# VH-VL binders against o27280: the designs that were tried, part 279

Target 1, 266 residues: o27280
Amino acid sequence: MDSMNVPEVLEIKRIVEESESVKTFIFSWDFRREVRPGQFVMVWDFRDEKPMSVSLIDPVRSEIGISIRRVGEFTDRVHGLSEGDLLGIRGPYGRGFELMGRDILLVGGGIGMAPLAALADEATARGMRVDALVAARTADELLFLDRLEAAGVNISTCTDDGSCGFKGFAHERLLTLEENHDMAAVCGPEPMMFQVMRILDERDVPAQLSLERYMKCAVGICGQCCLDDTGFRVCAEGPVFWSQELSRVREFGRYRRDPAGRRVPW

## First folded at step 11 (VH-VL)

Design X38 (framework fv_cemiplimab)
Fold by ESMFold2-Fast, scan of step 11:
Structure X38 (fold): chain C 266 residues (1-266), chain A 118 residues (1-118), chain B 107 residues (1-107)
Amino acid sequence: as target 1 above (266 residues)
Amino acid sequence: EVQLLESGGVLVQPGGSLRLSCAASGFTFSDYGMTWVRQAPGKGLEWVSGISGSGEWVYFADSVKGRFTISRDNSKNTLYLQMNSLKGEDTAVYYCTRGDYSWPFDYWGQGTLVTVSS
Amino acid sequence: DIQMTQSPSSLSASVGDSITITCRASQKISNYLNWYQQKPGKAPNLLIYEASTLQSGVPSRFSGSGSGTDFTLTIRTLQPEDFATYYCQQSLSTPYTFGPGTVVDFR
C-alpha cells in the first residue's frame, strides 16, 4: 500500500541499449510488491515524473526493467544517466493484462512492444504458445526480437519501408496471417491498434489493448483520460482495456486530449 | 455546411508532375482523416490515398506507392496530393473525401479532372 | 487485398419497382461495408455505412443488410432520382477497395 504512494529511490543496476532511441533501465525489485505485465510505474528524475510501462519482470534475478523512448526533455535527461545513478520509482499502477486460453497473439508497434515483451515472458512461462507480430517504421526500430526469440516466441515482422519482413502496416500483415488464437494483446500507436482491433473482432478473438494516455487516469488524474462516447464523456481505469470496451469509444484511434482537455488528432 | 473543393487538375504529359489541392470548410478539419478517390473515364471508383487528422499516418494504393504523396495543412484547412511520374492510367477525376480508417467517406468534393496524355 | 464483386453489373427497372443489389467480399469483413450512390456527372454520396446504418438525409426506401462476406442493398419503390450507379466499399482494412459498381438504368 505505502510503497505504491511514495517514490522509492533506486539505483540503475544495468542499462540495455535497445535501439538508437530506446533504452531499458534495470533495477533491483522486491517482489513482495507484485507487478504484472501491462502495469506501469511513475519514474521521477527529481525534477519531473512520468508514467512508464514495465518491460521486464524477472523474479529469479529480482529485477524489473523500464523501457524509455527518447521523445522530449524528460526522456532526454533520463537517457543521459549511467549505471549507478538514481531514479525515483513508485507503483506499480493500473490494470495489467489477463492471460487465458492456450495461445496468444501479441501485436506491437514501436515502443508498444515494451509491455508486450513482459507479457510474452509470462505467457511462455505458463506454457502458452506465443505468436508475435512486431511492427515498426524501419528495421532499426524493431524492438526485443532477440529477447522474444530466446523465449521461444514465433515472430513475424513488418516495416513500413520494407527493410525487414513484410512491407506494410501491422493490420495489413495481420490479414495475411490466418490463425486462430484464444486471445490477443495489442500495444502501439492508436491508429495501428484501431485497425488491428477490427480484424481481431471480425475473427472473434478477444483482445486487450494498452493505451498510454490512460496511465494518468489510473493514478487519479482524470483531465487527460476522459473519453467522448455516444452521449457524454466517461473516464475509465487503464491502461489496458478489452476490445469490447474500446469499440464503444468514438475517440479511440481518432484523437486524444491534451492536459487542458482539447482534442489532439492522431 | 460541409464543403470540399478540389483544384489543380489539368492536362499533363506522361512522366510529369502535378499537385492537387482540396479546400475544406464547415467542420473542424483536424478532427477528421481525409481520403483521395479517383475514377477513370467510364470506370469505377478506386481508392488512392488516406491521411490521418494530424497528417502523421498515410496510406496508399499499390498502384501509386512511391509516386504519390498525400499531405495536409491544418492551419489552412487544405488537403494535398502530389503526383509524380504520371502515367496514362492515372487519367481520372480525383475526388477529395472526408474520412479515413476511422470514419466513412461521408462528404465528397466535385472532383478535378487529371488527363495524362502526350 | 480484399476483393469486392457486385451483381448484377447492370439492371433495368421502372419507377415503383423494388430492386436488390448484392456485394461479395473475398474474405470476411464483419459489417465494415459502405454503400455509395453516384448519379451521372456527379460525385458519389454515402448512402449506408456499417452495412445497415442509413446516412442522415438518405430516404428510408434505401436499406442495407448482411455481414461477413455477403451484403445486399435494397431500394423499395424506385424513384426517378434513384437511376444511378451504386458501389459497395469494404472498410475493414487498407488498402480500401470498391466493388465494380451496379448501373441502375431506366427500362
Scores: ipSAE 0.752, ipTM 0.882, lowest interface PAE 1.3, mean pLDDT 89

Design X39 (framework fv_cemiplimab)
Fold by ESMFold2-Fast, scan of step 11:
Structure X39 (fold): chain C 266 residues (1-266), chain A 118 residues (1-118), chain B 107 residues (1-107)
Amino acid sequence: as target 1 above (266 residues)
Amino acid sequence: EVQLLESGGVLVQPGGSLRLSCAASGFTFSDYGMTWVRQAPGKGLEWVSGISGSGEWLYFADSVKGRFTISRDNSKNTLYLQMNSLKGEDTAVYYCTRGDYSWPFDYWGQGTLVTVSS
Amino acid sequence: DIQMTQSPSSLSASVGDSITITCRASQKISNYLNWYQQKPGKAPNLLIYEASTLQSGVPSRFSGSGSGTDFTLTIRTLQPEDFATYYCQQSLSTPYTFGPGTVVDFR
């Protein structure tokens, strides 16, 4: 599939302001090219290209949505765009989430709720019971609550500052939630995901975790991909990994690597 | 050799403030989260606060939330604990340790004694 | 918070004895439990992490076992340098909590 490797120039159909720092950009999409929750696309502003998770998959309207947080020069430029402006999109890339069983727990931190919002839509459409733990630093940074509520998701919230819901971190809130789920999906900062993974491991809940830093590896952009002790190339099959795979990766939740291979701590 | 050296422990009046420091050497400081653990005289160990390698993720025991802040300066290989609104119950030896949520507390400093008394 | 308890609170033993210390968590913590040794007047040192993994440099006479809520630390053939206080600590979630300690005294 050559078409997946060439950016297609698409018009921004609609922009949804999710928060002061997050916008969802919506494009018409040809669903002959399948898109699954957990997959990402490369977004090209005609100067730089960055991976972004797909946050909306709507085959009825023939639309996809891409949620972008303003964190640097590229994202600042993209946030300055308006409906009708153009962006290059290529993909989708990576392995998406797999759904199994009858009920699922979603644990999302900040922008990590973006791919989980798409997953919630799919899980609900399949008749699964969906519980979501939505975490952020402050109430203003909680994402997709209205969309999750409209989908029939059971929502719990937590904020570091206590401005909405439980005062504390996602893993601390998780200890007070129901233990029984057939699976979980987790996306957010790696320190949050690491600690959530330990609690899910204790409960024997199989979890899939989405790691932003392995999105580039999934498209072969990394100069040298990370290998574990068994020779498995962890980053080649990302960004979504089962908790059993990640439990063997010493870097997970502790540090990442820059383009030169230097350790960058969390 | 991994070395951690705490300093700053002194006698302080109730309601006072104090900043503790921990100088680290013998390892790449920024690769590790760090933790403060305290021990009241003749009592057991109590976890106080933890900080991630970058300094972005901070964790506190309920007994110190809102009164203590943890920070680090990776350019100086130094960990800090700013202690405000000190109470008699804060009297303890304060240990600097290497480790956080992602790593066991594998190296400990010798400790610095903080006494809060009128 | 996850509460940790230890039994016994103190133990009198002789060199050459084998001793067992028990640690219990108020809720399940899988194998996310560490053991520390503190000699009189000294800082603690890590003995065991993840319930049963011996820290580098720690003598093989120390061993840990258990999962869920119940854990044990065993010291085989007790040596003079083993007279110390031993603490368990849960590493499942913040706030991290230590047991109250078990004092191993010379008999």
Scores: ipSAE 0.715, ipTM 0.864, lowest interface PAE 1.5, mean pLDDT 89

Design X4 (framework fv_cemiplimab)
Fold by ESMFold2-Fast, scan of step 11:
Structure X4 (fold): chain C 266 residues (1-266), chain A 118 residues (1-118), chain B 107 residues (1-107)
Amino acid sequence: as target 1 above (266 residues)
Amino acid sequence: EVQLLESGGVLVQPGGSLRLSCAASGFTFSDYGMTWVRQAPGKGLEWVSVISGSGEWIYFADSVKGRFTISRDNSKNTLYLQMNSLKGEDTAVYYCTRGDYSWPFDYWGQGTLVTVSS
Amino acid sequence: DIQMTQSPSSLSASVGDSITITCRASQKISNYLNWYQQKPGKAPNLLIYEASTLQSGVPSRFSGSGSGTDFTLTIRTLQPEDFATYYCQQSLSTPYTFGPGTVVDFR
């Protein structure tokens, strides 16, 4: 999409508290501007602008939802807003997920479940069978379980501390789950995604993975995205990549780059 | 040249605690995850724990989970293994190795012997 | 856990022999398998990763093959320094697991 589009000032129609640290903000949306799962928008609070994944796409009600985790000054301010307050929304941007086949596995960690929740809605609407593996550190940090259940998704959970479902990590839980899927979509911390990708590669399941750090590159803001050892200053279209693309990126799951180009380990 | 040097292995009584260290040199320490692997006398290799380059991502073998803690100090190029509630079956040479979920265990230290006995 | 087994548990060989060691995983691990050599009283060293890729500095007489559940390490024209214990290790997922080892002993 055109990254020079003017932000539209939209009223917060509804706020859903997903957890202690995550809220979904719902806005009326004109679907003459297509939005697909995996795409993001720029959210503007009239002081700062940040990329946020679209977590709800509802053309029947003409609504989109944006799920935001509280992690700093901008997100703290946005979390302080109420229904009826205004935010600027620009977009959508980036490439979305592609759906194929009859069966899909979703693997989400923390806030990474946000774009996957939107994908789950589309996949179920297309008649696909959807299995979701939802991972978090504790039970209180598991996101979208009620929404996924309402959509008819088959849910497995895992928590690091064992407070809900399998005690352990997403990749360890995945080893004990059904292997037969036509595709997978993965979103969460890069170390989780890297390990999940290896298991999916072993199963010959084509996977798409969404990397939040590439959202700024998709709108032309960031020159810090590194695709390989030689292309350190090249912006890439994201945030969604096929596993075959990411398996060739040495930095994926290991480190990212700061504004000076220095390695920041995971 | 990559070098890893373990230290801290001693005789300790069952139920005791011990901290192992691994000093790394010859590479950018923070760019690599690190792993502890142990070997009981006359036995094979057993993976113990892995820690990512930042120290944020940590995985343990079930046999040590809840008793051992892995950590690192990237400013000192040092990896640690804090061992609590030690059992006789923890007796082993403990090896520090460079590698994690994204990299093979490509360089190993010479090991440090931990003996858990009364 | 993914269990690893090796065959044989030990073998006797002479300098100049070619030997084969087999490693099997209890479930499919694609090519995510590493081979290590451990000489008596010394730390292990990496020989092969991703089933068939030789680590830098490892002599070309070492080769690895296989995928899925069955893997093979071959040493052509065995040298005196090759008498050691060899371990396979699955690198697909934590918890990482090693095979029990194969002792290559002097005949």
Scores: ipSAE 0.719, ipTM 0.865, lowest interface PAE 1.5, mean pLDDT 89

Design X40 (framework fv_cemiplimab)
Fold by OpenDDE, second read of step 12:
Structure X40 (fold): chain C 266 residues (1-266), chain A 118 residues (1-118), chain B 107 residues (1-107)
Amino acid sequence: as target 1 above (266 residues)
Amino acid sequence: EVQLLESGGVLVQPGGSLRLSCAASGFTFSDYGMTWVRQAPGKGLEWVSGISGSGEWIYFADSVKGRFTISRDNSKNTLYLQMNSLKGEDTAVYYCARGDYSWPFDYWGQGTLVTVSS
Amino acid sequence: DIQMTQSPSSLSASVGDSITITCRASQKISNYLNWYQQKPGKAPNLLIYEASTLQSGVPSRFSGSGSGTDFTLTIRTLQPEDFATYYCQQSLSTPYTFGPGTVVDFR
């Protein structure tokens, strides 16, 4: 039996309150099952199942963390759980981030910082210089700042309302930064990622971006997460894509598909 | 055929308020971001504001931030620009255009004239 | 903000002429540059996007080139209907900025 495709019932070891709307659920993890930043797992609350990015990878403690933003019925239920409660976890799935070079730029928005936080840990552990542009609507929605700082990440913040750091959007802040990096990793709202990607492209900075789509099977079979014009499956070929790949994806930054397959504008 | 029709442009006093409308037809309105661009008499084009298809993502030029609001009603295929605290320098023909951060402004209305004068 | 400039501010030409308008950005904008045509009393029309891609329905006598900071719009075999004002616009980042325009009139 392939243990990867069968949900393993795991006890919530610890819950970290990241913000008002975001919690990180910590699980014991057998690292014989490899997991990479940028990969996701399917979280099963015994009623429904949703893809969630891995936000913490700790081989020393034999733990992984999954950060979940409260956005709907499923996440409402999960947010109601306590330490000691059970969740089903299957995976990991998808293509994770690839680290290259010496200097890396992370650009994250909101919950998009989840996979980037994990990437930051790996990058810093490898001795890379990590700069992170962390964006949110408001200061209280900025995620993982203490964790990133503790890891030695150089942080720049921006908020829509100017409550912390640069007042404006991530792409606007990025435009004001002059330093180039060997590579960039981007995750957040797709309109943010789209505009950030253009700036990185202009600067000839190789970039990887993590996409979010409605996902059902997570194994590349159902096609619910297929991207228009390419047929890329976010669960199989992604969720991490190179900018060159996304440049071929017509729907990127423009729309997504809902569970019924209808176009939903950003 | 894609059509955009602006309305609401009138004479208003400084400090006054005005709401412009843009009626869209000939395409799935919600699929596209929309933009307001203005042109002062005898001058060039100035980007004013943009809004995504869903209305969730909004952008403004610094010159109008805090004074203008952009919105849309996808059920009515209509784009709006609420202009408050109007100034003389806001005098312009205001165009609505189809397009946003992800799409060039490929269709424009004929514009509506807003005149701010005492 | 990214500043856009155009040259010349105005030019006079005759039907059948080939003309070139230049646009410059204050910083590199890759190929994120659009060209618009505006006739007096009319709304602008998109001609070219992404520096060199011709908008559907636009005559092939229009062409765009350039990357980085310097861009050009070329109109071959100028037609009577081509006398207008032309604007470049950067689409790299908000705020989106237009060039000051180039007026093409009859000689």
Scores: ipSAE 0.791, ipTM 0.903, lowest interface PAE 0.7, mean pLDDT 95
Fold by ESMFold2-Fast, scan of step 11:
Structure X40 (fold): chain C 266 residues (1-266), chain A 118 residues (1-118), chain B 107 residues (1-107)
Amino acid sequence: as target 1 above (266 residues)
Amino acid sequence: EVQLLESGGVLVQPGGSLRLSCAASGFTFSDYGMTWVRQAPGKGLEWVSGISGSGEWIYFADSVKGRFTISRDNSKNTLYLQMNSLKGEDTAVYYCARGDYSWPFDYWGQGTLVTVSS
Amino acid sequence: DIQMTQSPSSLSASVGDSITITCRASQKISNYLNWYQQKPGKAPNLLIYEASTLQSGVPSRFSGSGSGTDFTLTIRTLQPEDFATYYCQQSLSTPYTFGPGTVVDFR
């Protein structure tokens, strides 16, 4: 009934190796299906289906990109594919990021830089000043630095081991940045996002945070993506939430739920 | 009721190693981050290290980075602090407490004394 | 690192008195501040978290206020069990830091 709920089989046009564990898969895209930074698609390898954030939105070339980190059986199979191979894509789903003001701070951890890279492109195209704080465990795990630089983004880095930029965590680096922004967008592991959100809250910077939660389906019907405090559905009302909304969610940054509804600690 | 019991504090020589343990009971251990706080004789409190509920998110004070490691065994409801390359300045009562970045340090053990001296 | 200071370093009081302890952060920490009580030879006890929220089981004579950089702990109608050392602690960011403590002793 709804064309967005039926997978379209698309050919992998190009694969970009972002790191040892991350690849970006690029597809020709019909922009009659609008895509915004912060939205996700369901990727189907003809055996299993997983949600993936859109990391590249290029209407000029009629392309989208989807960045995938290798973490399990599904992603390992997808990483084994080559240009010319086929994947099923359905969507896009979810609420995208909203842009306001003249300047924006992006704070990304690991693969969380993927949706923020797409947002950086849109923000710079609108003439906004973009500052990005890119965090990872090591220098080799920092993602999209060249792409952000090419877009005119002002980049700060931090690594847990000090191999690039500030030695420490994103929230510790953010404390040493004495800048005001009209808004922020944050994506990464929930413990990072929770601690970054506190600092942004102290500075009265409105923030949008992208939650990646396990879900059975992308339509919000199965209930697997619901939060227990507010009943928000990540796929229907998210994955992007304002910090004011997340401050009411008791589980944010502490635990998530598996498909059976059991608590899984961070 | 929530209870935390530290053990392992003894006299050790400079450069030595020691492992502290904290046994937890009365709550779902894996739902909470845990922390170590120390207090040198006659001095104030100093935060040492914190660990998330899963054990994957770990934070250290600069004074102990590279020398101490924190870990937990959720199946045994136990928190650990492995202390290596001990210095005289590490002499303190070491407390375990429930809490980390997401929760205040709301319950504390009674502490275990570590003395680093020749 | 966020540095914490307390004032006074010590004070003498009598049972029934009301006392005030001040805590200052070297940079803004919103309301991410906790207060602890430590009696001689014992572990610290959490009194107040998020600047003004009283921990369950703590007597209502304890109260906290403040935001940003300046915070206050007030103890109304001191009881004998209140003679102790009090510490503030910022919870905005790692590394977490405590104030140097305020000793409340008998006059």
Scores: ipSAE 0.773, ipTM 0.890, lowest interface PAE 1.2, mean pLDDT 89

Design X41 (framework fv_cemiplimab)
Fold by ESMFold2-Fast, scan of step 11:
Structure X41 (fold): chain C 266 residues (1-266), chain A 118 residues (1-118), chain B 107 residues (1-107)
Amino acid sequence: as target 1 above (266 residues)
Amino acid sequence: EVQLLESGGVLVQPGGSLRLSCAASGFTFSDYGMTWVRQAPGKGLEWVSGISGSGEWIYFADSVKGRFTISRDNSKNTLYLQMNSLKGEDTAVYYCTKGDYSWPFDYWGQGTLVTVSS
Amino acid sequence: DIQMTQSPSSLSASVGDSITITCRASQKISNYLNWYQQKPGKAPNLLIYEASTLQSGVPSRFSGSGSGTDFTLTIRTLQPEDFATYYCQQSLSTPYTFGPGTVVDFR
């Protein structure tokens, strides 16, 4: 029961290379501080701090995993670390996914599969039937397929270039899948999530979508953490939102805002 | 006043290439996705391709996948359609529209005619 | 792909008539349907989006209805400028598809 706002310095126990650009860093974790799928942590390399989704939650082995995509200076430095090196971790933060019903559809794009992989583990442990639609630009960028298969998840893949599975986008593949589910969870780029949400809405499938922008507000760095029309704060009320809530947000899937409040299109 | 002006439509031989341009004015170009829609002579409308405001999200009709490329230059307020391996069935008036996956096609240019014939 | 069908393919009408055009989707699309008007030799114009919402500036004599697979465009008290071709378009998912069009001609 330590303060969530104080970083713990943890040793990197294992590193799993998920793809050329994604690594999962595994740490021992005291599960008296509960972590749920859909929550994030702040990762501190003793110079900068960034929010990262929790992708592995294993209370039996007392481990968590954090999957990090290489996109800039901070993530380049973290990717250069080895087993035995130290990172600061604080959290968890944010609202996690809620599970309901007997079957669930997961729709993940790129690194968005990270929080969904943790959710898949929880759903299968509860005895739910899990179907996952895993989307990426190319086959090399599909994440967690072996882990999902080992968990008993029914997997469909799609790639923009057709190098694995359906040739096309997640929403185009979803149109060809006829089965309905009690719920869905969606994580990935907002344009993908917007289009997937419309199809799920048509099918009356309640969906939870993870918006990972502005999570830095969880550490007291206050850019505007609110969605335009609703006033929801991603770090306080999110990052996971129900589709019913997001359908009222004009900016979802269309644009985001920088710290100065200017529109940044998708 | 929103204005869209297409250019580049000409007669091209089968197997040839052509680039269409669309000059946009009267709105913040980078805030909106854009779309190309075509219409063969005497026929109906066919969606061809869409591109998001940033240019990062791109979608194509199955009939043009692998042959056409859509792009934009936000500094010049210009949308492009690069057409390769042209076929007779690509003969159409090509319309530039404001809007994409997230917005309706609320403004259209006057169109530019592409004829593919030997 | 979602296929769109329109009925009738053409109709003849007089000024002052009320006309109805139907559009059917091959699968359910909720209310993600748009209607466009195209006058001879001109580019299309958006009339209605989300099945029933009129685009700004469109006369109230135009109305749209429907959900799921079956949709209707109604033009009440037809005016001379309404003689045109009308297209429906599904906006649920890419690839976007248009109906084949309905031609509204002078009787």
Scores: ipSAE 0.715, ipTM 0.863, lowest interface PAE 1.5, mean pLDDT 89

Design X42 (framework fv_cemiplimab)
Fold by ESMFold2-Fast, scan of step 11:
Structure X42 (fold): chain C 266 residues (1-266), chain A 118 residues (1-118), chain B 107 residues (1-107)
Amino acid sequence: as target 1 above (266 residues)
Amino acid sequence: EVQLLESGGVLVQPGGSLRLSCAASGFTFSDYGMTWVRQAPGKGLEWVSGISGSGEWIYFADSVKGRFTISRDNSKNTLYLQMNSLKGEDTAVYYCTRADYSWPFDYWGQGTLVTVSS
Amino acid sequence: DIQMTQSPSSLSASVGDSITITCRASQKISNYLNWYQQKPGKAPNLLIYEASTLQSGVPSRFSGSGSGTDFTLTIRTLQPEDFATYYCQQSLSTPYTFGPGTVVDFR
């Protein structure tokens, strides 16, 4: 019996509407199975199973939350569920974020704020100063602003269309923010993460970046999701990597691979 | 052999619109970012706009935001720049460039001249 | 925006001379600095990227150095074909910005 490899059927205790396309599903959780920000679980609707990052970790209430964006058939079905309905959950899997120092910068794009929201909770509970740069295409796609504010996080926003905060992209906004940090955590689309990583590297800020596409590799479902490195393939444990590790991966921020192994540009 | 060939530059009146095209050959077009860089007569280089390999990520210089649109057709190996609400200050030779990893503009077309004048 | 400055704005030189052009960024850009050469009536061509890496096919008399905010382009033993305008460009972040250019004229 390996509790992490066996799906546990859990009742949806509460659903939070984060936006038109994103919901957080909250479950009671036994914290004898440790879960850390940056880890993910496999969510099973009794037909298909998909990896989802943990966005809420609350050992005081014995709850975890999983934030899901509606992007296809599986997520459409899950979004149709109500409080009291059942889902299968197994995990957690993958390496989580590591915290160090006194202050941390979080840079999140879209649904990438989900694992960073859990990290913000842990960092603030440890007494760290937390600054968050929250980016999205439009104002209504900015996620977790109320939760971050309630946690005492210093928030900056940017939207591609200028509907909230800075008009532009996360890296362009970051360039105007000159505060020093002991570390950073970044999650969002790879092109955003690549640009942000370069600025943080220049500032000597060690960064951890979460790559969604390596979640299946961490559980052994898809052996094709490996990092390319100068003609040598490295199968790395994800989804969280240090910027020092990613700086040597030339495909990062440029392209990924489809199920047939073909390059798909960002 | 990498080749970029711009077309579409003509004389237009202020307030007018124009679409530039850039035909690419000699490389896998969708693997590279593309940019437009312009040069006013007797002046230096000004980056105008960039687009990622997929076309999903698009960037503009402040001077053209809201007036210009960049797009690409990867099936035709072609980059476009749609220019609206043209001003005299938009008069320039417009160059199509390929952007490699870390965004050096490693190959340039010969340029196409856009003149905005009454 | 990151502002780029070049010095000198122009210089006169003879074949066989060695020359240095400087480029300064308004804030730190690591090694994300490119150098371009533009001959009259022609499109620019890439000489150097990542501050010091020579582009394939570019003669070894060209070299680049620097990091952070201060960068230099050096041309050893100038040839007739080197009389051109030279531009630096930062590629750390959009909007990408060029220096104003340095004109290298025949003396």
Scores: ipSAE 0.412, ipTM 0.758, lowest interface PAE 3.7, mean pLDDT 88

